# VHH binders against F-actin-capping protein subunit alpha, part 16

Target 1, 308 residues: F-actin-capping protein subunit alpha, of Arabidopsis thaliana (Mouse-ear cress) (o82631)
Amino acid sequence: MADEEDELLETELSYDQKKEIAKWFFLNAPAGEINYVAKDLKAVLSDEEVYNEAAMEAFPVYNKTHMICLEMPSGAGDVIVSSYSEINENEYLDPRTAQVAIVDHVKQICTKVRPANDEELPSLYIEEYRYALDAEIQRYVSESYPKGMSAVNCVKGKDNEGPGSDFELVVIITAMRLSPQNFCNGSWRSVWNIDFQDESQVLDIKGKLQVGAHYFEEGNVELDAKKDFQDSTIFQSADDCAIAIANIIRHHETEYLASLEVAYSKLPDNTFKDLRRKLPVTRTLFPWQNTLQFSLTREVEKELGLGK
Below, E stands for the ipSAE of ESMFold2; O stands for the ipSAE of OpenDDE; V2 stands for 0.75 times the mean of E and O plus 0.25 times the DockQ between their complexes.

## First folded at step 4 (VHH)

Design q2 (framework vhh_surovatamig_d1)
Fold by ESMFold2-Fast, scan of step 4:
Structure q2 (fold): chain B 308 residues (1-308), chain A 120 residues (1-120)
Amino acid sequence: as target 1 above (308 residues)
Amino acid sequence: EVQLVESGGGLVQPGGSLRLSCAASGFTFSSYWMSWVRQAPGKGLEWVATIKQDGSEKDYVDSVKGRFTISRDNAKKSLYLQMNSLRAEDTAVYYCARDRSWLFGKYDYRGQGTLVTVSS
């Protein structure tokens, strides 16, 4: 049985309004849970065209923002989908294997792989620094994060043939533990921008760390934490730079995780009970359509500027 | 002083079984998620299995699912890894590792390791 209020809501809204509401739900899906939200939203919406168009617009943004990891076909390794690896629409570079993954965003699969051409790869000079850093970061991630993945991409100065010009590398680390059968999900994302500054002979390092934990067995408890970091080190050989950068990243990430554990162990029990998941993905005996309609009325009016 | 001491490694033929043990001291063992990680000669560390504080949740790397079983005894402050149907690819030094109790996937301590050699 359809909910009459859900049907009336869809009838009263314009096509663009329905699409923006659907996109809002996709973009606000918890880390690793967009497909659960998609299944629930598809079941509620009667307009398949609105659903399909919203999904096609939202999934690429979500996938890049959450830095999802996709397996490349035929044992070719994994690729991290991000704005830093994007070569063309739906094409993402894995510089470690010198391959470009062609991605179906809505299905969250890598459909095809091709070799990267020379213009898509950094120069040999830049690659020396990228390769050394990637090797050190892989060691760090394998030691610290179960199922963790990393990538090192050149985002500026990839065509530099030698010293004399600035360039920028980005380190991405992602780890996710999805355990919906046990009613918990955890996520880690970190992005480290490293500006190799030739004139000053200094590396400027900027980090952005994000950690999430989601427990939903006895209520919904969501933990989201972010922190920005700044550091610097000396511009030296590729190997020495790689070791220094990896040590800086390890230090900050280790201290941040320790500080989060201390901080959250001190929160009152009632604070955890008040933390809530925005959209339920586990369907119960209770109609989640009523929850969706409530969210559409309150949150979407605020987000879209709709209201009396 | 946090200490983790592994034992139970050795030489075994393909298809054989081994049980690894880890004795923990210097911290409240029952308050921490625990993991097994391994390192094959010349390769990086690979996560193998994780277990929740109370033993209610377990996770494994795909290559060992159905073959390995992680368990713990909080009263004895011990962590175990039962390894069945061993393959040459399982040859590695196995380490017991302490994880964060509320976060997934971050280690802060590991032991000295125990060597497992599966005959090719």
Scores: ipSAE 0.006, ipTM 0.333, lowest interface PAE 9.7, mean pLDDT 79

Design q20 (framework vhh_8dlx_2)
Fold by ESMFold2-Fast, scan of step 4:
Structure q20 (fold): chain B 308 residues (1-308), chain A 120 residues (1-120)
Amino acid sequence: as target 1 above (308 residues)
Amino acid sequence: EVQLVESGGGVVQPGRSLRLSCAASGFTFSSYAMHWVRQAPGKGLEWIGNIYYSGSTFYNPSLKSLVTISRDDSTNTLYLQMNSLRAEDTAIYYCARGLSYWLFKYFDYWGKGTLVTVSS
């Protein structure tokens, strides 16, 4: 009965309505799952033109929002796709290797890489601070996040050749755990803006931490948690600033993760089900397509005001 | 070869305390989150709690006031301290290694368990 309702609504939708609904599903796909959503949408829409246009509009936004990590070809390292590394829609800077990755958003691949030019890179003065911080953050991430990636980008003041002017560095940390065989996926994203205030001799630190989790065995549970932080420290040498910033980030991230575990441990069923799945070998198939078709009907009703 | 070996189980009287140990080998213990899990006779698995590589501990809310988890990375040992034991705490207690995602648990290695019997 629900399949007939979904199909009926689909036949009554305009091209633009179908495209906007498809874009909504892409943009609201859980972390790491956009390609599963894409496969199901392509089957449901039965319109390659609508699918292609929605994908071209949604994937760049999704990729930057989720800060996806892509391998650069020929062993050139990895790049984090974000607004902070963005030169243009298809080019993203890796300041660690001084390279620019050329990205195909819909395929989620880095197709080629080029050296960054001097105008794309921070001055030697700023690079001293960026490099020291990047080194400390790499140590922290390697200890704290399985398969975690990080980047430190200069977003303001990159042309400063010495003391006297403010500059801003952004620390990005991303980690993803994809376990479709265990019917759960998770993501961590943190962005730390560090405003180096030279006149005041202080660093103003602002963090935004975001955790996503999706459990999809025998149902569908999505969790999304965000937390904003503020802190400050003194403006010192590059090495001392790096150590102080890394310690502040470690402290807040450790406390936030502690708080999330306490909050979500109040739902023991989720933890218990994960434990049971690891001991018994159960071959359970999750009916993702059926869930998507049902959700499409509900979202169309909401958008068009039909559900009331 | 990854090995986890639990010890310290036995028969204890209600209201007493007991400490379990888990000796880990074959991996970099300090880099992994560790868990305690139990199974009472005829019942399913119950997650007790975990301790991250950072030292942060998280407990099943129904057990939080009754247990404490700690670790000694210098000896590759995990501990479970249990207080005010009740007959319902009779179970096989397992040590497990987990690559914990903060909201979900993933276990890749388990010990064989140690039996705790609470009776008088």
Scores: ipSAE 0.000, ipTM 0.153, lowest interface PAE 14.0, mean pLDDT 77

Design q21 (framework vhh_8dlx_2)
Fold by ESMFold2-Fast, scan of step 4:
Structure q21 (fold): chain B 308 residues (1-308), chain A 119 residues (1-119)
Amino acid sequence: as target 1 above (308 residues)
Amino acid sequence: EVQLVESGGGVVQPGRSLRLSCAASGFTFSSYAMHWVRQAPGKGLEWIGNIYYSGSTFYNPSLKSLVTISRDDSTNTLYLQMNSLRAEDTAIYYCARGWELLPYYFDVWGKGTLVTVSS
């Protein structure tokens, strides 16, 4: 069994070797599954000190890498734990509510909140751009991702009080669905860096998208798909920039997801065959966006009397 | 194993209301976004709307005032309520499962139920 194999290795290993092995298992846990790994490791290690030290070192890295979402107490909303929101190891900014969440990484909970200090928040000038973009991204996420969460953080130039200097906003979108009853878990993470270049009057946009799936009914099959994007648009008013950026993000994400679905449906290897046994074999790609567009085009043509 | 079965179709007179059902089996229904799609005779597919696992609904703007989508997770059943039916609503109505991470892409379809609106 894997438990017996791990115990055999453990009995011959030094303290440091055991800790590094435990950290490796934590850090390589699939999205949403680190607590299942924790339960198994605690049973195998039989050394509470090794377990505790490995967990304390691994959970912060895991939580930030996976961009976990935590509910803030007393109805204060949710916070995304990431390097982009990080003030220090235990404090993470939610710029939407101007609250700082105090996080217990190993327990994966927000224990308390405090108001953000002025130095932790962007200037009024930058906040106008951040707020407008956040509003458009919230609209997009509510339409496209079940249990999706988003945040727009200022990561450079937050002290700029007006035109004349560059600044950078980061859009984070996370979605995770845990379905252990069906022996599968899925995750989506996207990070979009928008560099507002005042001198050139251009926005430089860079996206990093990651899609994960873990199927564990008849074994372990883990899929991890990553893609980088680059785009640009003109530096305009806060509202116009927000609309343009949201449309660019929507375009790239929609195109990537469509390509991902086609690729998975047509990939003829053992990994895909295992996945297909767990997913419906008669999968059909049907993007509602295109169907809605065709229906609306037909209606408009009828209304205008243009015919086909 | 995974199956969707639509029911409730039939011949109805113009101006009346009709409620369609979709029975789901072989998967955790409560974890998926579910969609209604129709196809009129000789026409392409038209998306009607969807309902997320959370209960949030989104509709085709052309149909929003005429339809309501709901779900009962305790019975694994999806519903489409249609009001003020007209001849142009004559179609085969399908329910479809959206992939949980990609809710606007469908991987499971029912066989459909025919709705005929005629006097």
Scores: ipSAE 0.000, ipTM 0.151, lowest interface PAE 15.9, mean pLDDT 76

Design q22 (framework vhh_8h63_2)
Fold by ESMFold2-Fast, scan of step 4:
Structure q22 (fold): chain B 308 residues (1-308), chain A 120 residues (1-120)
Amino acid sequence: as target 1 above (308 residues)
Amino acid sequence: ELQLVESGGGLVQAGGSLTVSCAASGFTFSSYAMGWSRQAPGKERELVAGISSGGSTYYADTVKGRFTISRDNAKNTLYLQMNSLKPEDTAMYYCAAGWELLPYYKYDYWGQGTQVTVSG
């Protein structure tokens, strides 16, 4: 009976529907777990072409969304893969070192580096603001996030040669595991858009923080917490605004992380039992084979709006 | 109060082009993931395009290469440029907003929709 059901489900799905379902699983993989999902999907899918095409389409989106950090060859440092650093699908700018990383998304490696072109870099005027902010953000990240990484990219107004024109910088912070002894595997990502209104000397700050955690000490508990931030301040120089922005980001992130820790600590033991079925603690991957062919296929189709 | 208002729908001949827009208010537009979903009569709602707060895009296979999603953070407006339209693209098009960097994860908010009809 089961073999007939599996054959009927496979026959009902089109190539495009199978690819969209596979992409959904890739894109919904937890931080750092996409390669485990890839292994499971490859075992379940009968069509290697569907798998390969889904992976080629999903990995670039996943990598930019999770802001993965890749080591650049020859000691050139690390690059954060994001839409803000993206020159094209395979090339990502590290503005700190003025290097462009060439990325293989499916393998999650940086294969080559090249120097950035003048056209790819901000003007000296904008770089003064970017550099000052990057320095303050590096100080904050080094204090607060073990193995955290940050980047400051110019996304608007990079060619401004002097004061009077608006420009926008984006601060990206990504981190995992806040302490070596922590049983909570955490992923932290934040994006702070900073819109400089140079004539009025006002800046607007718009932040988005997403925190994922998987906690093992009192059972298996997963968190996916989100917070939106808005702020504004006045500025007079590159150095004063850098300090002000870094302090605003530090304050909001510190307060929110502390709030999550307090909220988590106050949940009773029985609350976690209701939130999640007990998953094996020993890194057992979800059994995708039966789930993809039965219950999850319907739920994924509903989530993506696909018809049967 | 978060609000999304779609506009720009209409009747267009197969092979033609149309741009629909979504005006957003009541939230920090630039920090939200945005997307377009559509629903044709007798079918379930389908996600056709998404754009993250950072500008990363997604397209359903049915529209890839034909549709382009874009956002203007200064105007709090989301766009969907639809080229090489087919009768199968006929649907009510809905604007969506969500906290995730990818709208696939979850959209939290939707607009009232704008009707697109493609004749052959």
Scores: ipSAE 0.000, ipTM 0.293, lowest interface PAE 12.4, mean pLDDT 76

Design q23 (framework vhh_7qbe_3; at its last look DockQ between E and O 0.70; V2 from the best seeds 0.00; counts 0 for: pae E 9.8 > 2, grease 26.2 > 24.2, SAP .709 > .668)
Fold by ESMFold2-Fast, scan of step 4:
Order: sequence, then C-alpha cells, then structure tokens
Structure q23 (fold): chain B 308 residues (1-308), chain A 119 residues (1-119)
Amino acid sequence: as target 1 above (308 residues)
Amino acid sequence: QLQLVESGGGLVQAGGSLRLSCTASGFTYAMGWFRQGPGKEREFVASISGSGGSTYYADSVKGRFTISRDNAKNTLYLQMNSLKSEDTAVYYCAAGWELLPYYSEYDYWGKGTRVTVSS
C-alpha cells in the first residue's frame, strides 16, 4: 500500500483491487467522516461501478460498527443502527418505540418506519427487564452525554415467558461531536452485555468502551482507544437490576474518561468534554482515587499504544 | 465459557463443494471464518451478524462461498462451492462483537479444520 495513491492515479489496479482499496478507506474512515472519504474516493477512482459496489458493501458495516443515529421520518424519533438492533441489512429495531426503521446505508437516511412484529419483540417478561433498564440508562445518558443516544436490546432469550431460562440484554451508548469548523471530531461508543443467569441468580456484565478523536488542522492525528470491562451483580427485580446495572456502567465510564483525560493531558481536552461532562454533585458521588489513578493511567497508556 | 469447535474439513477435488460447521457452547454476536494456507498470511473469509441478517465476504470467495447460521443450534456454517487449489487452508471459526473483517475484532477462536483441494 506504500504507493497506493500513485497506483490509483495511474489506473494500474484491477477492478477487484480498486474495490478492495476503496472498501478499506471506507471501513477505516474516522467516526462521522465516511462521507468526506466517499467524496474524495469518488473523484479519485473515476469509476462509478467500483465506487458504488465498494460503498454498498462497506457502508452497512461502517454504519453498524459506529452505531450511527438516524432520524425516523414524521417525528417518530431516532434509531441507533447497530448489529444489536439488526433484523436484516436494511431493517433496525427501535425497542423503545417498538418500531422498525428501514435504512438506506449509503445515503445514511431512514426512508420508512413500520411497526415491529410480535416475533421481533421480547416477551412481556423480558420486556419488563428491558424497559426498566432502558429508563435508568436514559437517565444516566441525559446527565452524562450532552448529545448521547442509548438503546437496550434483547439479543438472546426474547421468547422466555418467565423465570427458568437465561436471557441477554445489550446496552448501547453512543455520542458524537462533529466540529469540522474547528478541525476536530470525537466519538464515544460503549456496549454492555448483561447475561441474566437464572440458575446461578447472577448477572454477568461485560463492557466494551471505544473512544475516537480526529484532529485535522495542519495535519492528521487519530485516536482510537478501547477498553474491556467485567463486572457482576445479583439477579433481582427488574427495577433493582436496572439501578444496579446503570450504577456499574456509570462508575466504569466515569473512571475511564478520567483516565483518558490524564493519559492525553497534552491533547486539547475539548473533544472529551463535549462527548461527556462532569455532573454536579447529587445523592451519589463517584470519587476518583489517587492511588488507583496511577495504575489505571498505566493500563490506559499501554492500551492506547502510548510509548516513548 | 464460550468454546468454538469446527468440523467438516477434508480432501476435495477442484470444482467440488464442501460445508464447514462450527458449534458454539453458547450464543454469539458476530461470527466469522478466517483461513491460513501453506506459506500464506492468515486472511478473512466471511462474517455474519448475530441476527444472520448481514454478511460480509472477502472478494476472493464472493459468489462461491456462503456463510449462514442457525441460532437455535448455536451453529455457524460455511458452504464452499467451486473450490480451487488456492482455497487449501486451515479454516478457523471466530466470534466477536462486530462484523469487521479484522482478526483483532474477534475474541474467541476455534482450533481450525483443514481443507485440502486437489487438482
């Protein structure tokens, strides 16, 4: 790939090679920037068939991976496009409103909505847990992310009619700050899998947090930081589970953000502040621990590839 | 804990067909197939979303291979048609969070099943 631009300009590449290169650029576009990449690629390729095929293959993967948020028509609300809400390549469930959004991936628009079928929705038993968790997550997101969006999806066991079998809920949180006038873009994505284990009466919690930043004034600098988390709590009432899960998520996300700010103290911190803000003190305060701060900073530095 | 077990590998004539299976010990989100041939780098083959509603293929196998899954059986399949000698490889089943065609996105891996395509 060392002479990639030269090869594209001189059209020495085969059809498949051009498509592969175009797909690579689309899939590796920074959060919120795929359309800028698309504009540049369309001009350079000068081959509408290659462009269209690459875009049709790459945009769906990109859109789901970045969890793009699309406005549903006629005031129906917003939907998060993700693998966890997917019914098929073009249809995504909004579990909060029980609507399915029909998506045009390349245009990044929701063209239509329809009601979800009963088979697409969780049972009443599962919905009780999903609804309670969604309510607590919405409260957390509204307080912590200025323009954040969230969804709680059932990804396993949606047909369970009562106690006796396991089910899984996934919490997704996404926030994006696009500021091209200031030459910076930022994104936050978190996915939390909650495995409701009936036999052991335990919730097994796994989280994955991903933070992106792109600075493009006078040059290009990209940040892509990832962190995996594990936790657990007891399987209790829907409301109690929701409160416990939301508190666990809040705690880990708050501490990770603080660690990122320490690790990247040299970078402008405006992007992180725009994605997530410190809340005023209320009934519960999650304090930073100075002794733990050093250990977490070291782990973040290693994870982010910060070397000499 | 999640375990992945591949099966269905073997010796097959060029132009023939073979179906690989991968059984998971539990539910998985995105799943994929990767392969490594003699003297070659490990490469992405195909991936499928948790719902089975989306698939992604390497250009070298598109139109010849079909990935599918049966979530009731926690089983992933790779139907390989019009096999070429270049398809000779150890095929690995993988599970991860997203469809991305990068091995770093997959947390769980099987031990692999060998496919040999003779002329």
Scores: ipSAE 0.529, ipTM 0.812, lowest interface PAE 2.7, mean pLDDT 82
Fold by ESMFold2, look of step 5:
Structure q23 (fold): chain B 308 residues (1-308), chain A 119 residues (1-119)
Amino acid sequence: as target 1 above (308 residues)
Amino acid sequence: QLQLVESGGGLVQAGGSLRLSCTASGFTYAMGWFRQGPGKEREFVASISGSGGSTYYADSVKGRFTISRDNAKNTLYLQMNSLKSEDTAVYYCAAGWELLPYYSEYDYWGKGTRVTVSS
């Protein structure tokens, strides 16, 4: 009884098939763990060109979907890599400092910064709303996420010069706790889209939160919880909107965290061993048909105390 | 609540072209196209970031298909050139809050539009 990936590995795979499989493993890496996957893939793949192409195609996607934070050089602060801050595949706007970060996705570093040009920045009218919201979100994140990072980007209507047209802001919140010495990594990602509707004078608010935990001391256990949110408030001044939005976000995220704590307390003791797995334990290699069979057999024998 | 409305499907001869459209409502989403051929599982075709700054393609369509978007109209396009009989499928528009190329795990899906390529 073979898994879908194992069935593909039972036959000779083409260059393109190997590349697509490698990209799949990269893109399914747990938060903060893509470089462990990279190490395992290098060990399994014989063709360095397959690995390099897969990495070059996967890392930009992974980095944007996980909204990784990179330190900008020369003390310029941090930038969040996301689709919402993207100018092009390798350039990401930091609206807080009006700088653009140049990113090497595979190395996961910011190599340099440049000033944003006027066309890349929102109008003064939009910036009033963006800035006020950014301030309230920073306050909320500092209170609620010990190592949290946040950003507020305008994704629609950035050139509006006053009332009369809709615009959209996106709030990003990320927090990571990487503790490999305790065999546990945790992550929090939330994205809140706020549609400022001129005709109705209503803010439509939609959020998505993803909370992950990866415990790998005894059996590579992963928890991945997702929740969608929907809310609204009235269109007011920039300051009043910022306060209302931040309060709505705080309410939903606090309620969700509390619900996770209740759900976690009701799981059976053996549930961690039955949670889905996305990646083998770091001490094992990614399975190709022959390598998988060898690695699994040795792991089972070690688990049972048998064999060589 | 979110409505994804596809259009532009139809019957076309091999080597021909079609342009698919998908109109979304409300928020700016990451979007993509997927397809399901007869007796096959749904597969990724192309995706585009919310900003439009990055595009991704399945190898089978690279160089022949172009994905684009108009964020003012919240409309996604797929320009399909040099069509082959293997491109015959129902094409689905998908949208989500995060970019998910190479996966079929988007949060919202349209009802699909049929593309048939004849020789």
Scores: ipSAE 0.006, ipTM 0.489, lowest interface PAE 9.8, mean pLDDT 78
Fold by OpenDDE, look of step 5:
Structure q23 (fold): chain B 308 residues (1-308), chain A 119 residues (1-119)
Amino acid sequence: as target 1 above (308 residues)
Amino acid sequence: QLQLVESGGGLVQAGGSLRLSCTASGFTYAMGWFRQGPGKEREFVASISGSGGSTYYADSVKGRFTISRDNAKNTLYLQMNSLKSEDTAVYYCAAGWELLPYYSEYDYWGKGTRVTVSS
């Protein structure tokens, strides 16, 4: 009776396969929890080179996608790491202070700050509109998101010296409430693209909102809600445009939050109470996908075939 | 709805070069290239940020392919050098608001352009 020890040839994952799996875990980490994933991956991969390469590739993407906020050295303020503020892979513009943050993505820190070059800044004409909008958005965010951050970046037409050409501003709003001690993390992210159309004298406004929540005390419950918006207004003075845009953003975001509350009213009372208590930022009931007790380590081991 | 139109595909000999273009009907911040070979799943090739300051490549094309964009023309490019038979695929242009290489879902897709690399 030849016990064919089916040597389940644990086909050892290739270097590339391990790296890709690790990258996937990094990129799919809930808001504010990439470092938890990092810790677990480091423990299970048993390959520092794979870990480092995966981290180097994934963290920049993660940081920009989640629009993380970093404190700049010497009290220069905070900078939002975003594709919209990106000068290059490691440098991000804070248009409000006209500074550029040098970022270590893996460590998630701003290591240095430098003044922005003139070429990196919008023209005076564009800056008038950007500045006005930034002021109104800051007001809005301060009222709606106590721990929120915002930035307004020019992404097109920054060199326009006056009327006659289109330009585009992007409003980014990010608010996170990290409460790992309460086993809950929440995130709010919105991006608003404003296309200033000179010929038509119309502002085309497109918004994308993402609300996330993760509860992990008793199981793994994740909420991920997304909504797209479209609106328009008249091309006016910088101040008037700023007010109009801010009002449009306020309206859509408020309405969406209200809709979420209605949609999730069917959540068990206990879950809702816990969410309200722990996620003040979203003010909304989130549909929770009940997943089994989430262990990042177990999941990583499983995916990497490391679990014996 | 944003429209993406790819061009530049064709037949090329192994070791040759080809340049793909994708013209967008409007500005999108994140853009990328994907490809689907015969009997294979669609795979990530390259992506570029709105400013062009950040680029990402699949390992299989690193050092051979270069992604670039002209925002004034709303056009995305893919310079492909040292082409291999394995590069034979339909290449798709993709656009979205978030730059997320490898595992992202883009909002808009082109119809694709076929690249055939002959031995």
Scores: ipSAE 0.017, ipTM 0.368, lowest interface PAE 6.9, mean pLDDT 83
ESMFold2 (binder alone), look of step 5: mean pLDDT 83; pTM 0.861

Design q24 (framework vhh_5j56_2)
Fold by ESMFold2-Fast, scan of step 4:
Structure q24 (fold): chain B 308 residues (1-308), chain A 125 residues (1-125)
Amino acid sequence: as target 1 above (308 residues)
Amino acid sequence: QVQLVESGGGLVQPGGSLRLSCVASGFTFSSGSYYAIGWFRQAPGKEREGLSSISSSGGSTYSYSDSVKGRFTISRDNAKNTVYLQMNSLKPEDTAVYYCAAGYSEWLFGKYDYWGQGTQVTVSS
């Protein structure tokens, strides 16, 4: 049946239909596994032009959505690729070093780095708040996420030169554990939008946390859990705001992770072995994999109250 | 480099108690770590069974196998970098080699990366 589906994809579908289907497989690849999907798609598609166009359209979306981290050349540090750091097509700002990374999305590499110009950076007033928050978040991430990475970007109001106007900072935290030799991959992504409201003297805080895991030793099991958060605190000095925001983020993330660990630990030891079927060599193209992922995601969401 | 060393196993009569210790080196237990430490056992001719785990960051105790629930308790002492398994009301069925294991995030990132050598527990009948 998988062979019949592959033949139908290549022989009976239009160019645009083939491209959209290929893009769907790329965009639904588990965290850190888009290149495995690429290998599988390239093996089954006979049309190199369809493959290349789908990859060029899908990889930028995938990379930004998964917030991939790329090493900048010559020891310049790492950049997080996201919609929040994007300043131009294929150009991503690292505000910590004031550098712009030029990215090849399909190869997932940073090919070049340049200094950010003054108009790409926040004003000194906003940078005071960004810098203080970034320092506190770096402390939190170093303590809580082995191999984790973070960035704090100004996404609104960067030209604000003093009190009287609103601005928005975004905190991104990403952690990934890729162990293909042990047949497992995991990811953590969190995005916290902090709206600094000067008139009301309030910070409005909105968080979105996403965790994924993929187990593929003796079958295939995918887990994907999401949760949204809302909080607030008072608008004070840069240092006081940074401490308060970092504490709010730490509290919610610690509580959510503990809840996820409890939810998974309540399942019998062999539950994941019992819930999966042995899959063919191509993992992402087998329909059972998507059905199993849906069932497990719903179970976790119900256990944690995410659907209610 | 992470190393785990188990101790406290031995011979005990049914109804008895034992406390196993797992000493970790190469990392420290802290409130900011994603490391989880778990206890597992394997009896001859049976699959490896997970018993319980404890987060190094949250200090939370997670899940007990139904076969040991109410009889076994996991705890930690961060100052000694040690995790304990208190085993009460031991049964002949509890005879197994007991392992401690450490991994990155207990259940979310998959497989435990570091395993101890194991300690034998024998419950005579």
Scores: ipSAE 0.000, ipTM 0.167, lowest interface PAE 14.9, mean pLDDT 75

